VH-VL binders against a0b8k9r932to1074. Designs and how they scored, part 18

Target 1, 143 residues: a0b8k9r932to1074
Amino acid sequence: NNLPLDGIVFISVRDEDKAEIAEVARRFVNAGLKIIATDGTSGYLRGSGVPAERVRKIYHGSPNVLDYIRRGEVKLIINTPTTKQSVKDGFQIRRSAVDYHVPYITTVQAAKAAAEAIEKALRGELTIKALDEYHREVRYRAL
Short names: E, the ipSAE of ESMFold2; O, the ipSAE of OpenDDE; V2, 0.75 times the mean of E and O plus 0.25 times the DockQ between their complexes.

## First folded at step 7 (VH-VL; framework fv_modakafusp)

Design u4 (at its last look DockQ between E and O 0.47; V2 from the best seeds 0.00; counts 0 for: pae E 5.3 > 2)
Fold by OpenDDE, look of step 7:
Structure u4 (fold): chain C 143 residues (1-143), chain A 122 residues (1-122), chain B 107 residues (1-107)
Amino acid sequence: as target 1 above (143 residues)
Amino acid sequence: EVQLVQSGAEVKKPGATVKISCKVSGYTFTDYYMNWVQQAPGKGLEWMGWVDPEDGETDVAEKFQGRVTITADTSTDTAYMELSSLRSEDTAVYYCATGYYSFSSGYPFDYWGQGTTVTVSS
Amino acid sequence: DIQMTQSPSSLSASVGDRVTITCKASQDISNYLNWYQQKPGKAPKLLIYAASSLQSGVPSRFSGSGSGTDFTFTISSLQPEDIATYYCQQSYDLPLTFGGGTKVEIK
């Protein structure tokens, strides 16, 4: 799994995670990454001063997150369990992530680790330990 | 406590239409998709489809396309499954079921209704 | 569609026995496999999700393993209350599909 140093991060997280993820997202933005997010997540991020583009649900048409994934623009997905996300979209996004080898993170802790790793990488300070910590929490399958 | 309570048993003739309900309590109705599962007597479980109560979006298994309508009423926290053009092979217990979706855990059905028996006979 | 092949279709074992049920997917479904218990006249009950995660409140004698296409459900020590039909179910892709079920009886 590669750490994204540019490109788009797709974020969809549950309400209780949004505060912590907002800080992570801020770090991503400061690192030069772009944030796209679902309605609830993007709203919270913007309300917190973090630029985040709202991406429409897949079944509402294009452009949607799948378009960005297929274009190779989405480099990382942060998706913590949420009751408000579209389940059908979840299935499709997950499959697409696997098909296009886009790593996904499912915990706040892993998201924080990713942000730290990215920052260190940009400064040329990335260590094997930091990389291992990131890789342990990031998942995807190659089909 | 989460509860899914379904409507009572139905007896129908071939060609008729049946509509069964699933009323939820203990959680926000619009937060979870509602699934319907068919189980013929002595047979296994078969997923029929689901509805997103938040916007009414549905997906129905190919086997039931054209005959099944799944809806949700957010004013009453009730999901419905309507099956038309009933056949004898539609005799079965029908369950509503919902679950928590995540990338890490998948989509298990955590909660089930008690089931509704539908008998189709001439 | 993803076919789930479950085996055996039925088995009979003694109290205290180790019971093993297998489920095979027609394609790689990663770990998105659930196991349910259904007692006569009752709705299915979730026991295992994500192939190996034990649902809250479920006895530890129940377990699941596997990934990809081959999965195993195990009852380490069969109890009388475990008489039921067990089903696997994939949640990797739509349509959601179940195994044929395994009826577990006690000798």
Scores: ipSAE 0.632, ipTM 0.864, lowest interface PAE 0.7, mean pLDDT 92
Fold by ESMFold2, look of step 7:
Structure u4 (fold): chain C 143 residues (1-143), chain A 122 residues (1-122), chain B 107 residues (1-107)
Amino acid sequence: as target 1 above (143 residues)
Amino acid sequence: EVQLVQSGAEVKKPGATVKISCKVSGYTFTDYYMNWVQQAPGKGLEWMGWVDPEDGETDVAEKFQGRVTITADTSTDTAYMELSSLRSEDTAVYYCATGYYSFSSGYPFDYWGQGTTVTVSS
Amino acid sequence: DIQMTQSPSSLSASVGDRVTITCKASQDISNYLNWYQQKPGKAPKLLIYAASSLQSGVPSRFSGSGSGTDFTFTISSLQPEDIATYYCQQSYDLPLTFGGGTKVEIK
């Protein structure tokens, strides 16, 4: 329902989607969201200049992605078909996302649409601020 | 072309051990968990467990714990399932299998080995 | 463990008949349900994943439907090459579990 304007996005995607997802992730970071990702995805994002925190496998203990989900900190999950994440962790993460009503996105196209929607919401807020700044400048110049 | 090639049929006595191999080609071995599935005569398919070839992480279904060891050798791109203390009820066909995990599709098994028949007889 | 109850255990039908197989999960598994075909002496073959998605190269006479606990697999027009045992499998939670199978024969 409500796309996140703050919080954490968890990203785990297949290799062929990483380039396009890096652009989406950059848009999320510019919007004020934080990224956590699995090893291969986090490595790619960092190499592309997108800050992303690497998450621990669940059996390595806390804190891991499950802890973030249970605390309500993960607001969106982006997962495209992948074979590189721990399959056991994948089962646990998906179950937690369902239990905690975390929206998930499974295609690059939907991820792009989410970034666009978040940016439009922020442009509305930025437009309000820009309008306020304009009115403040006019008021001062009139003095 | 993805291929999972299993070792040949085995005939064993009760109490013995069998070790079945599953050699992989056509994809990066460490990118996929390898699963083992038992099919006993007159029974359906039963998941035995898996191994992650990348770090050796493994799980074995409760029914098989204590008797099954699942391993992977990345130097030969080969997974192994070892079943010890064989009983007559272990007579079955054993498959290795793998597939693509995702939140959208779950975990279907796209690729299967040809199967290995193990017969446990007096 | 999630129990998968598959019915019927066997059936016999004529070429051209519509064949329906059901699979019931002991708990809600969303759409994480796969269907496999196993011909005599061969490994299982994936036909359908995510309840209704047809695997590449599978003939369109095969279909799946359902979500939650009740799932249906259909062969719209049975062909001689469809003689096989069909299995459902849940991939919602561990351990992975299969239905008991349905043996399909031609009358």
Scores: ipSAE 0.109, ipTM 0.674, lowest interface PAE 5.3, mean pLDDT 85
ESMFold2 (binder alone), look of step 7: mean pLDDT 91; pTM 0.939

Design u5 (at its last look DockQ between E and O 0.40; V2 from the best seeds 0.00; counts 0 for: pae E 5.8 > 2)
Fold by OpenDDE, look of step 7:
Structure u5 (fold): chain C 143 residues (1-143), chain A 122 residues (1-122), chain B 107 residues (1-107)
Amino acid sequence: as target 1 above (143 residues)
Amino acid sequence: EVQLVQSGAEVKKPGATVKISCKVSGYTFTDYYMNWVQQAPGKGLEWMGWVDPEDGETDVAEKFQGRVTITADTSTDTAYMELSSLRSEDTAVYYCATGYYDLSSGYPFDYWGQGTTVTVSS
Amino acid sequence: DIQMTQSPSSLSASVGDRVTITCKASQDISNYLNWYQQKPGKAPKLLIYAASSLQSGVPSRFSGSGSGTDFTFTISSLQPEDIATYYCQQSYSLPLTFGGGTKVEIK
């Protein structure tokens, strides 16, 4: 599991997590990462002053998140329990995440840990603790 | 508190059409995908399909394709399941159900309606 | 489609007994397996999600295990209120599919 120091982060989170994730996303953007998100999530982020590009659902055509994953542009996925992410799309997203070795995070705490780890890495201050916290929460699901 | 409240029991003749409703409360309707599940008397559960209330997109199980229409009315926070060309084997309890989804655990049905009994008889 | 084979179809046990139900998927579904309890005349109730995660408010005597194709649901100590039919369900891919159910009775 590698820390993304550049590239795109895909975010799709439930409503109750959006406030905290907005701060995480802000940190990602400040670190030089780009945010793409589902409609509800992207709208919230933009409303909070965090640049986030809306990505369309897979069955609505290209470009969609799978295109970004397959291009190797998506380096991290953040997906907390949510109803905003299409269930059908989710089936394909997790498959692609595994196939293309894209790590995904499913908790707000893990997302925060990732942001901290990325920031420290960019400053050359990455600690073993920060790395361990990140790796414990980053997952690859087998098909 | 999340609640799914379905319409009352229906009695129909073969060939007829039935439309049952599922009204939601306690959450934002468009945030949840709504599923419908069939259960024949003394039998197991069978997924019929779902609708995304946000854009109306549906997916329906092959068994019911051509006969079932699943819709959502965001103005009333109500999902509908319409089953046409009714047969005796369509006699069953029908449930609406929904839940949370995430990449790591999939889509369990956290919330269920109380069920609607549909009886098809000559 | 993914077929879910549940066994046994029915069982009878005594209060306090350990009850085990098995669910087998026709293909690897990772941990995308849920367990439901359905009491007579009532809607199903989610007990376990993601193969082993206990739903909020569910007694700790209920548990789930497994990954891939083979899954197990366990009641560590059967109680009278546990009389019900239990179903497994995969949420790995569409169409969503359920096991055939296991009717649990008390002797």
Scores: ipSAE 0.293, ipTM 0.772, lowest interface PAE 1.7, mean pLDDT 90
Fold by ESMFold2, look of step 7:
Structure u5 (fold): chain C 143 residues (1-143), chain A 122 residues (1-122), chain B 107 residues (1-107)
Amino acid sequence: as target 1 above (143 residues)
Amino acid sequence: EVQLVQSGAEVKKPGATVKISCKVSGYTFTDYYMNWVQQAPGKGLEWMGWVDPEDGETDVAEKFQGRVTITADTSTDTAYMELSSLRSEDTAVYYCATGYYDLSSGYPFDYWGQGTTVTVSS
Amino acid sequence: DIQMTQSPSSLSASVGDRVTITCKASQDISNYLNWYQQKPGKAPKLLIYAASSLQSGVPSRFSGSGSGTDFTFTISSLQPEDIATYYCQQSYSLPLTFGGGTKVEIK
């Protein structure tokens, strides 16, 4: 559906996806989005030079992902399958994402597509602003 | 090949305790939660609870709270369900079950034990 | 707790008939709905997960559809080996809950 142009992206992915997801996360950061991630994912991202804030598992305290979702700060969730994810935390994250209308993505391919779509939308926004600044009366027409 | 092998049938009196085992082979025991499901004769399926074998995290459905203890022994790759203060309505087949959790796909149970019949009668 | 209302509780149909079973959730569960087949004396077998995804090795005559609160399970052409009880199950929230089951028989 509708992808975010600002806000926080929560990322929690399995080990074999971390390298590709780090590239995606860098594109999100370059587009002005902030990253929060669980322990292993946040460690990998930081080690790859991608700024990411660590969040705790729900039962281990704050900050955890539910805190951010409930405050309306999380705009996108990227979670690829893992055999070691706490199933109880997963249920709570999924329920809160539905309750607070947060879209989620579960494959590396979809995450790459989301980054590209956000970059295209940002380029379109910058183009509109540059045209408006130069002419002040030029606007996109509705079709 | 993934297998969940349960302990044999048991006959118990009201007020007794039963402990059912579920021995796992064919996958890494600590990577998946283990669930327990009750099926009374001629009735449907009812989830009792689960355990994460890696850290012992459990949850037990409210109906069974206070009477059910679910545990895992990683040295033997075996999960246990213990039901105490048995009543005649606890007469049922008990299954262990597990599956692959995925945020987008949910939590289906791909693998089931063969079931353990528990009969509670005087 | 999320209640799963499954209907009918039983049905009889002829070989080759299309069979439809419905499952209604007491609240929105998105697509987190599974279907199981259970033959007498056997453990349940997963047929469909995520409302419409066919489990590996399951014949294509089985299908599922729906999202939110209303879900449908279909056998496009009933076979003698399909005699069983079928259960829906939500995996949206704890406690995990099952429908009451639908016993399918051959006329």
Scores: ipSAE 0.055, ipTM 0.658, lowest interface PAE 5.8, mean pLDDT 85
ESMFold2 (binder alone), look of step 7: mean pLDDT 91; pTM 0.937

Design u6 (at its last look DockQ between E and O 0.34; V2 from the best seeds 0.00; counts 0 for: pae E 5.9 > 2)
Fold by OpenDDE, look of step 7:
Structure u6 (fold): chain C 143 residues (1-143), chain A 122 residues (1-122), chain B 107 residues (1-107)
Amino acid sequence: as target 1 above (143 residues)
Amino acid sequence: EVQLVQSGAEVKKPGATVKISCKVSGYTFTDYYMNWVQQAPGKGLEWMGWVDPEDGETDVAEKFQGRVTITADTSTDTAYMELSSLRSEDTAVYYCATGYYDFTGGYPFDYWGQGTTVTVSS
Amino acid sequence: DIQMTQSPSSLSASVGDRVTITCKASQDISNYLNWYQQKPGKAPKLLIYAASSLQSGVPSRFSGSGSGTDFTFTISSLQPEDIATYYCQQSYSLPLTFGGGTKVEIK
């Protein structure tokens, strides 16, 4: 399945989602995942005590999120509607996610479900129901 | 309440330069890209470019490259669009606009300035 | 650049009529298509985003559909206050581009 048990999670979320996503990110970190995030998101996460590496905007050069995706290091993308998101970056990230089969989540609820699924998987408690719930919320949209 | 308030109408001669402003309130200035859109009289909308107020990075449509400069002043929460070497065809209403990006839905402009009329005539 | 072809350029209909505007993209833009309403002397107003999502506060008589290259904007029952020019806009890639607009008038 596409449930990440290791690797990097890329996070870029709107302000109103940052508080809830911080808790999700914390759970990811505790599960052994690494967080990379856009400037605003990473700043909030770090301010909340969650380790998060700031990743460059694509137009600022490498390494950026696309590099991590292409390397197969990014295993999950969390991207809720953001107040500041480059159209170029968004397009390229989405395209790369599809091309490299990186699942993406666009809601806080789905993010929480993913965290729950990951934690259960690590404890060997993953059930068909949990897997179905995770996959239902995770998307691989074609361009 | 989010507001984008643009500077007043301008009348310029060909070859001159115009600089119009867009002052924002009701949100964190650096959290949104600021876009500029041109609309000639009786014509449609044309995207000119945008600026990231946080770092000043810009992207400008090819049509306006070399003549347009888009900037942002974070100390005053004001974005600027400067258009040089003005021509009669630059006569238009210019709008500043901002919006949010949805990973699954794109980039709509949900907030607009009231527009600034620029008239270029000899 | 992605070209947006909007049709018709203008139309006149009666109050209560169903109005349909189409927008065709020169390439697949998925659902990255927005619709705006612009009244004379005013800035455009976002009505529909993501091809079919209704912006908050917009009357339910407005709707959008489509994906890929062909999109449709619909006013189910035209009202007098709907007199305006409507524009589609793709946000799939830069540069952002708009359709030519459709001027809607009341008979």
Scores: ipSAE 0.209, ipTM 0.782, lowest interface PAE 1.6, mean pLDDT 90
Fold by ESMFold2, look of step 7:
Structure u6 (fold): chain C 143 residues (1-143), chain A 122 residues (1-122), chain B 107 residues (1-107)
Amino acid sequence: as target 1 above (143 residues)
Amino acid sequence: EVQLVQSGAEVKKPGATVKISCKVSGYTFTDYYMNWVQQAPGKGLEWMGWVDPEDGETDVAEKFQGRVTITADTSTDTAYMELSSLRSEDTAVYYCATGYYDFTGGYPFDYWGQGTTVTVSS
Amino acid sequence: DIQMTQSPSSLSASVGDRVTITCKASQDISNYLNWYQQKPGKAPKLLIYAASSLQSGVPSRFSGSGSGTDFTFTISSLQPEDIATYYCQQSYSLPLTFGGGTKVEIK
């Protein structure tokens, strides 16, 4: 299975989703995962008491998400659609995620399911239902 | 409804410059990249580049680098493509086009301008 | 750059025929492949996005399939109004690139 039990979660979400995603991110941190996030998302998370490292737009240099993806450190991407998303960065991140087989999530519902599955796995309670719900909501590059 | 309305046809001499406008209505101009596409007579479509109207960031395909300037004016919701040092092979129809980017679904062009014919004579 | 090889360059078919056009990418582009229809003197019109998703308002006789490098566009029953040139386009990476086009005529 591709449940991330350690490593980095990259989070970049629309303003409307930030409050719900902050609680999901807290669950990831409690599970031992680390958070990296874009400007507005990282600021919101830190203001909510969730440790998150800010990453810059890719064309501004390091640290950016591609550095972490290429080293195999990013284990999950959470990106909810927004009209203000940088299309140029989106192409590069998506291409790297596909090339490096990093799973990605595009809804708050899927992010909640991922947190639940990770928590259950850490308690030794992971069920086929929980894992099935996680995989149904997460996209992977086809073989 | 969404509309992309381009400026009218142009006839130019080799070495001249043309600037084509694309005025948008029906959506928030700064929320989407604006693309430009060239189609030479009887030929296929070729992507020239784009601009992000929010911050003016552009990208231009290597073939056009150095001769194409793509800009956006948010006060008039109008994008521009300027092609300099015109050659006879620049005779073409030029389109502005845009669409919604989706991390999972890609970047289709839902909306196109009507096209602007540029003829480079001599 | 990703080259898109579209085949055939032209075809003629009778009303009611099934028409198939192929598009091959020079590298794996997952499902980031769009299909456009262009009638003479008009801008292209989006028909299919994400390889197989039908754009709103497009007749169901149009369909697309494929993933990776090999893609197919199908008109299940050719109609007179389908006379046009069809283009595939990848949106996997920059620069965005189009296939060479397929001109469809009624014979």
Scores: ipSAE 0.055, ipTM 0.666, lowest interface PAE 5.9, mean pLDDT 85
ESMFold2 (binder alone), look of step 7: mean pLDDT 92; pTM 0.939

## First folded at step 8 (VH-VL; framework fv_modakafusp)

Design v1 (at its last look DockQ between E and O 0.58; V2 from the best seeds 0.00; counts 0 for: pae E 5.7 > 2)
Fold by ESMFold2, look of step 8:
Structure v1 (fold): chain C 143 residues (1-143), chain A 122 residues (1-122), chain B 107 residues (1-107)
Amino acid sequence: as target 1 above (143 residues)
Amino acid sequence: EVQLVQSGAEVKKPGATVKISCKVSGYTFTDYYMNWVQQAPGKGLEWMGWVDPESGETDVAEKFQGRVTITADTSTDTAYMELSSLRSEDTAVYYCATGYYSFSSGYPFDYWGQGTTVTVSS
Amino acid sequence: DIQMTQSPSSLSASVGDRVTITCKASQDISNYLNWYQQKPGKAPKLLIYAASSLQSGVPSRFSGSGSGTDFTFTISSLQPEDIATYYCQQSYDLPLTFGGGTKVEIK
């Protein structure tokens, strides 16, 4: 479970989830992460005031999501189930995510939990001094 | 209730063409890819390819390249698989199949047509 | 292409017996493996997806396990209605590929 503290989050979600995902994406942006998204999702996010870069379909050229994954730039994928998504693109993205060890999230609930965890990590929530030093060292090396 | 209803059995001669239909009801046809699967005796199940009914995008497995055409007609909610230059080895049951894709569950086929038997005999 | 090696090709067992079928993938496919049951003259029916997730309406005597390259399908207590051929199928990469099948019969 490698939560991202920097880099790019790729978001492609079903229409029903877009409103809740927009709040999650805003929390990611406030935490210093960048968003790339498919056309419908990116349009919704921008209309909600969340900066998001549109990515091309894989076979229409570069840059597309595969390029970002293969360069190691995508640190998290959020893809909720949709009946309208290209299955072929899904296969290619999933294979690249597995091959390049990019974690993925498939529910809105998990996406909200990830945002909360990232925010807590950035605040440096501490329980004891020795554990605090360990958490700070891991976080700073990851920065 | 989701249903995939295929056209009836066919008897064909070598070199002929067969076109099998798969009519969909119970869900929005353009929301799911349609797959075709061959089941020859003694060889098991074999994926032939798919079509995205919304865009018309298709892929055909290498074994079937050049002989298989997979299409969709959104006006009738019907997918088609056409196999040309039939050989005796093409004697098989042909299924249409579909399912819900996700990163976590992969791509299982929840729904199958009843199958269409094609017999290629001289 | 990812080759799926299924074994045994057939087996006979008594009602109430535990039945085990294996599939081996030619490469790591994570948990993207499905199991289907096919009764004579009928279409395949999905039993298990994602290696171990039971499809809705499938009896709990059916189970799956494994990850990576080695997968197992189990019927914990064989019933007369379980006479069928069982297939594994990977959905990790295209082309989608199936195991050779296992015919299960009752003695």
Scores: ipSAE 0.083, ipTM 0.681, lowest interface PAE 5.7, mean pLDDT 84
Fold by OpenDDE, look of step 8:
Structure v1 (fold): chain C 143 residues (1-143), chain A 122 residues (1-122), chain B 107 residues (1-107)
Amino acid sequence: as target 1 above (143 residues)
Amino acid sequence: EVQLVQSGAEVKKPGATVKISCKVSGYTFTDYYMNWVQQAPGKGLEWMGWVDPESGETDVAEKFQGRVTITADTSTDTAYMELSSLRSEDTAVYYCATGYYSFSSGYPFDYWGQGTTVTVSS
Amino acid sequence: DIQMTQSPSSLSASVGDRVTITCKASQDISNYLNWYQQKPGKAPKLLIYAASSLQSGVPSRFSGSGSGTDFTFTISSLQPEDIATYYCQQSYDLPLTFGGGTKVEIK
């Protein structure tokens, strides 16, 4: 899997993870990535001073996260367990991620590792350890 | 403690409609989808569909499309499954079930109702 | 639809025996496979989720493994209370589908 150095990161995380993910998202933005997020997540990010575009739920029509994925714009997905996420949307997003080879992260720790790896890559300081940490936590399957 | 309590056994004639309920307690009703699962006598489990109690959105398996209606009443924390045009093959135990979804863990059914037996006979 | 082929359909073993049940998916479902235990007259009970994660409160003698299309459920030491029918279920895609079940009896 390649480290995203540009493009969009889709974020949907549970409430207890939002504070930590806000810092991760900030790092992504500083690295040149754009953030799109579910309603609750995007609201929190913006409230924390992190630019994040709200993306509508899939069943509310287009444009939604699937559209961004299918266009090849979403380069990374951060999705920690949340009761506020549409289950059906989750199924569709997950399937789409696989179909379009978009890596996804499911833990705050992995998200932090990804941010660090991206920053190091931008500085030309990417180490084997950083790559291993990133790839270990990022899940991706090809059909 | 999470509890899913279903309505009692039903006996119906072919062509009739049955509506069974699943009342939840111990968690926020709108936080989880409610699923319905059919199990014919001596047979396996078959997913019928689900409802998002928050939005009312439903998804129904193709086998039951046109005959099943799944609803949720947030005022009473109760989910419903209505099956119309009953036939003998609909004789089964029906379960409501819910679970926690995540990208990492999938979508297991953590909680189940006790089941409702529906008998369809002429 | 994703078909789940479960085997065997039934088995009989002695107390203390190692019991193995297999589940095969018609396509790659990653690790999105759950195992349930259903005792007679009762609702199914979740034992394993995400192919290998043990549900809280479930005895450690139960385990699951596999990824992709081939999955295995294991009871390391069969106990009398384990008499039940066990089901696998994929949660990779809709519609959700179950295996045919495996009836486990004790000799």
Scores: ipSAE 0.688, ipTM 0.868, lowest interface PAE 0.7, mean pLDDT 92
ESMFold2 (binder alone), look of step 8: mean pLDDT 91; pTM 0.941

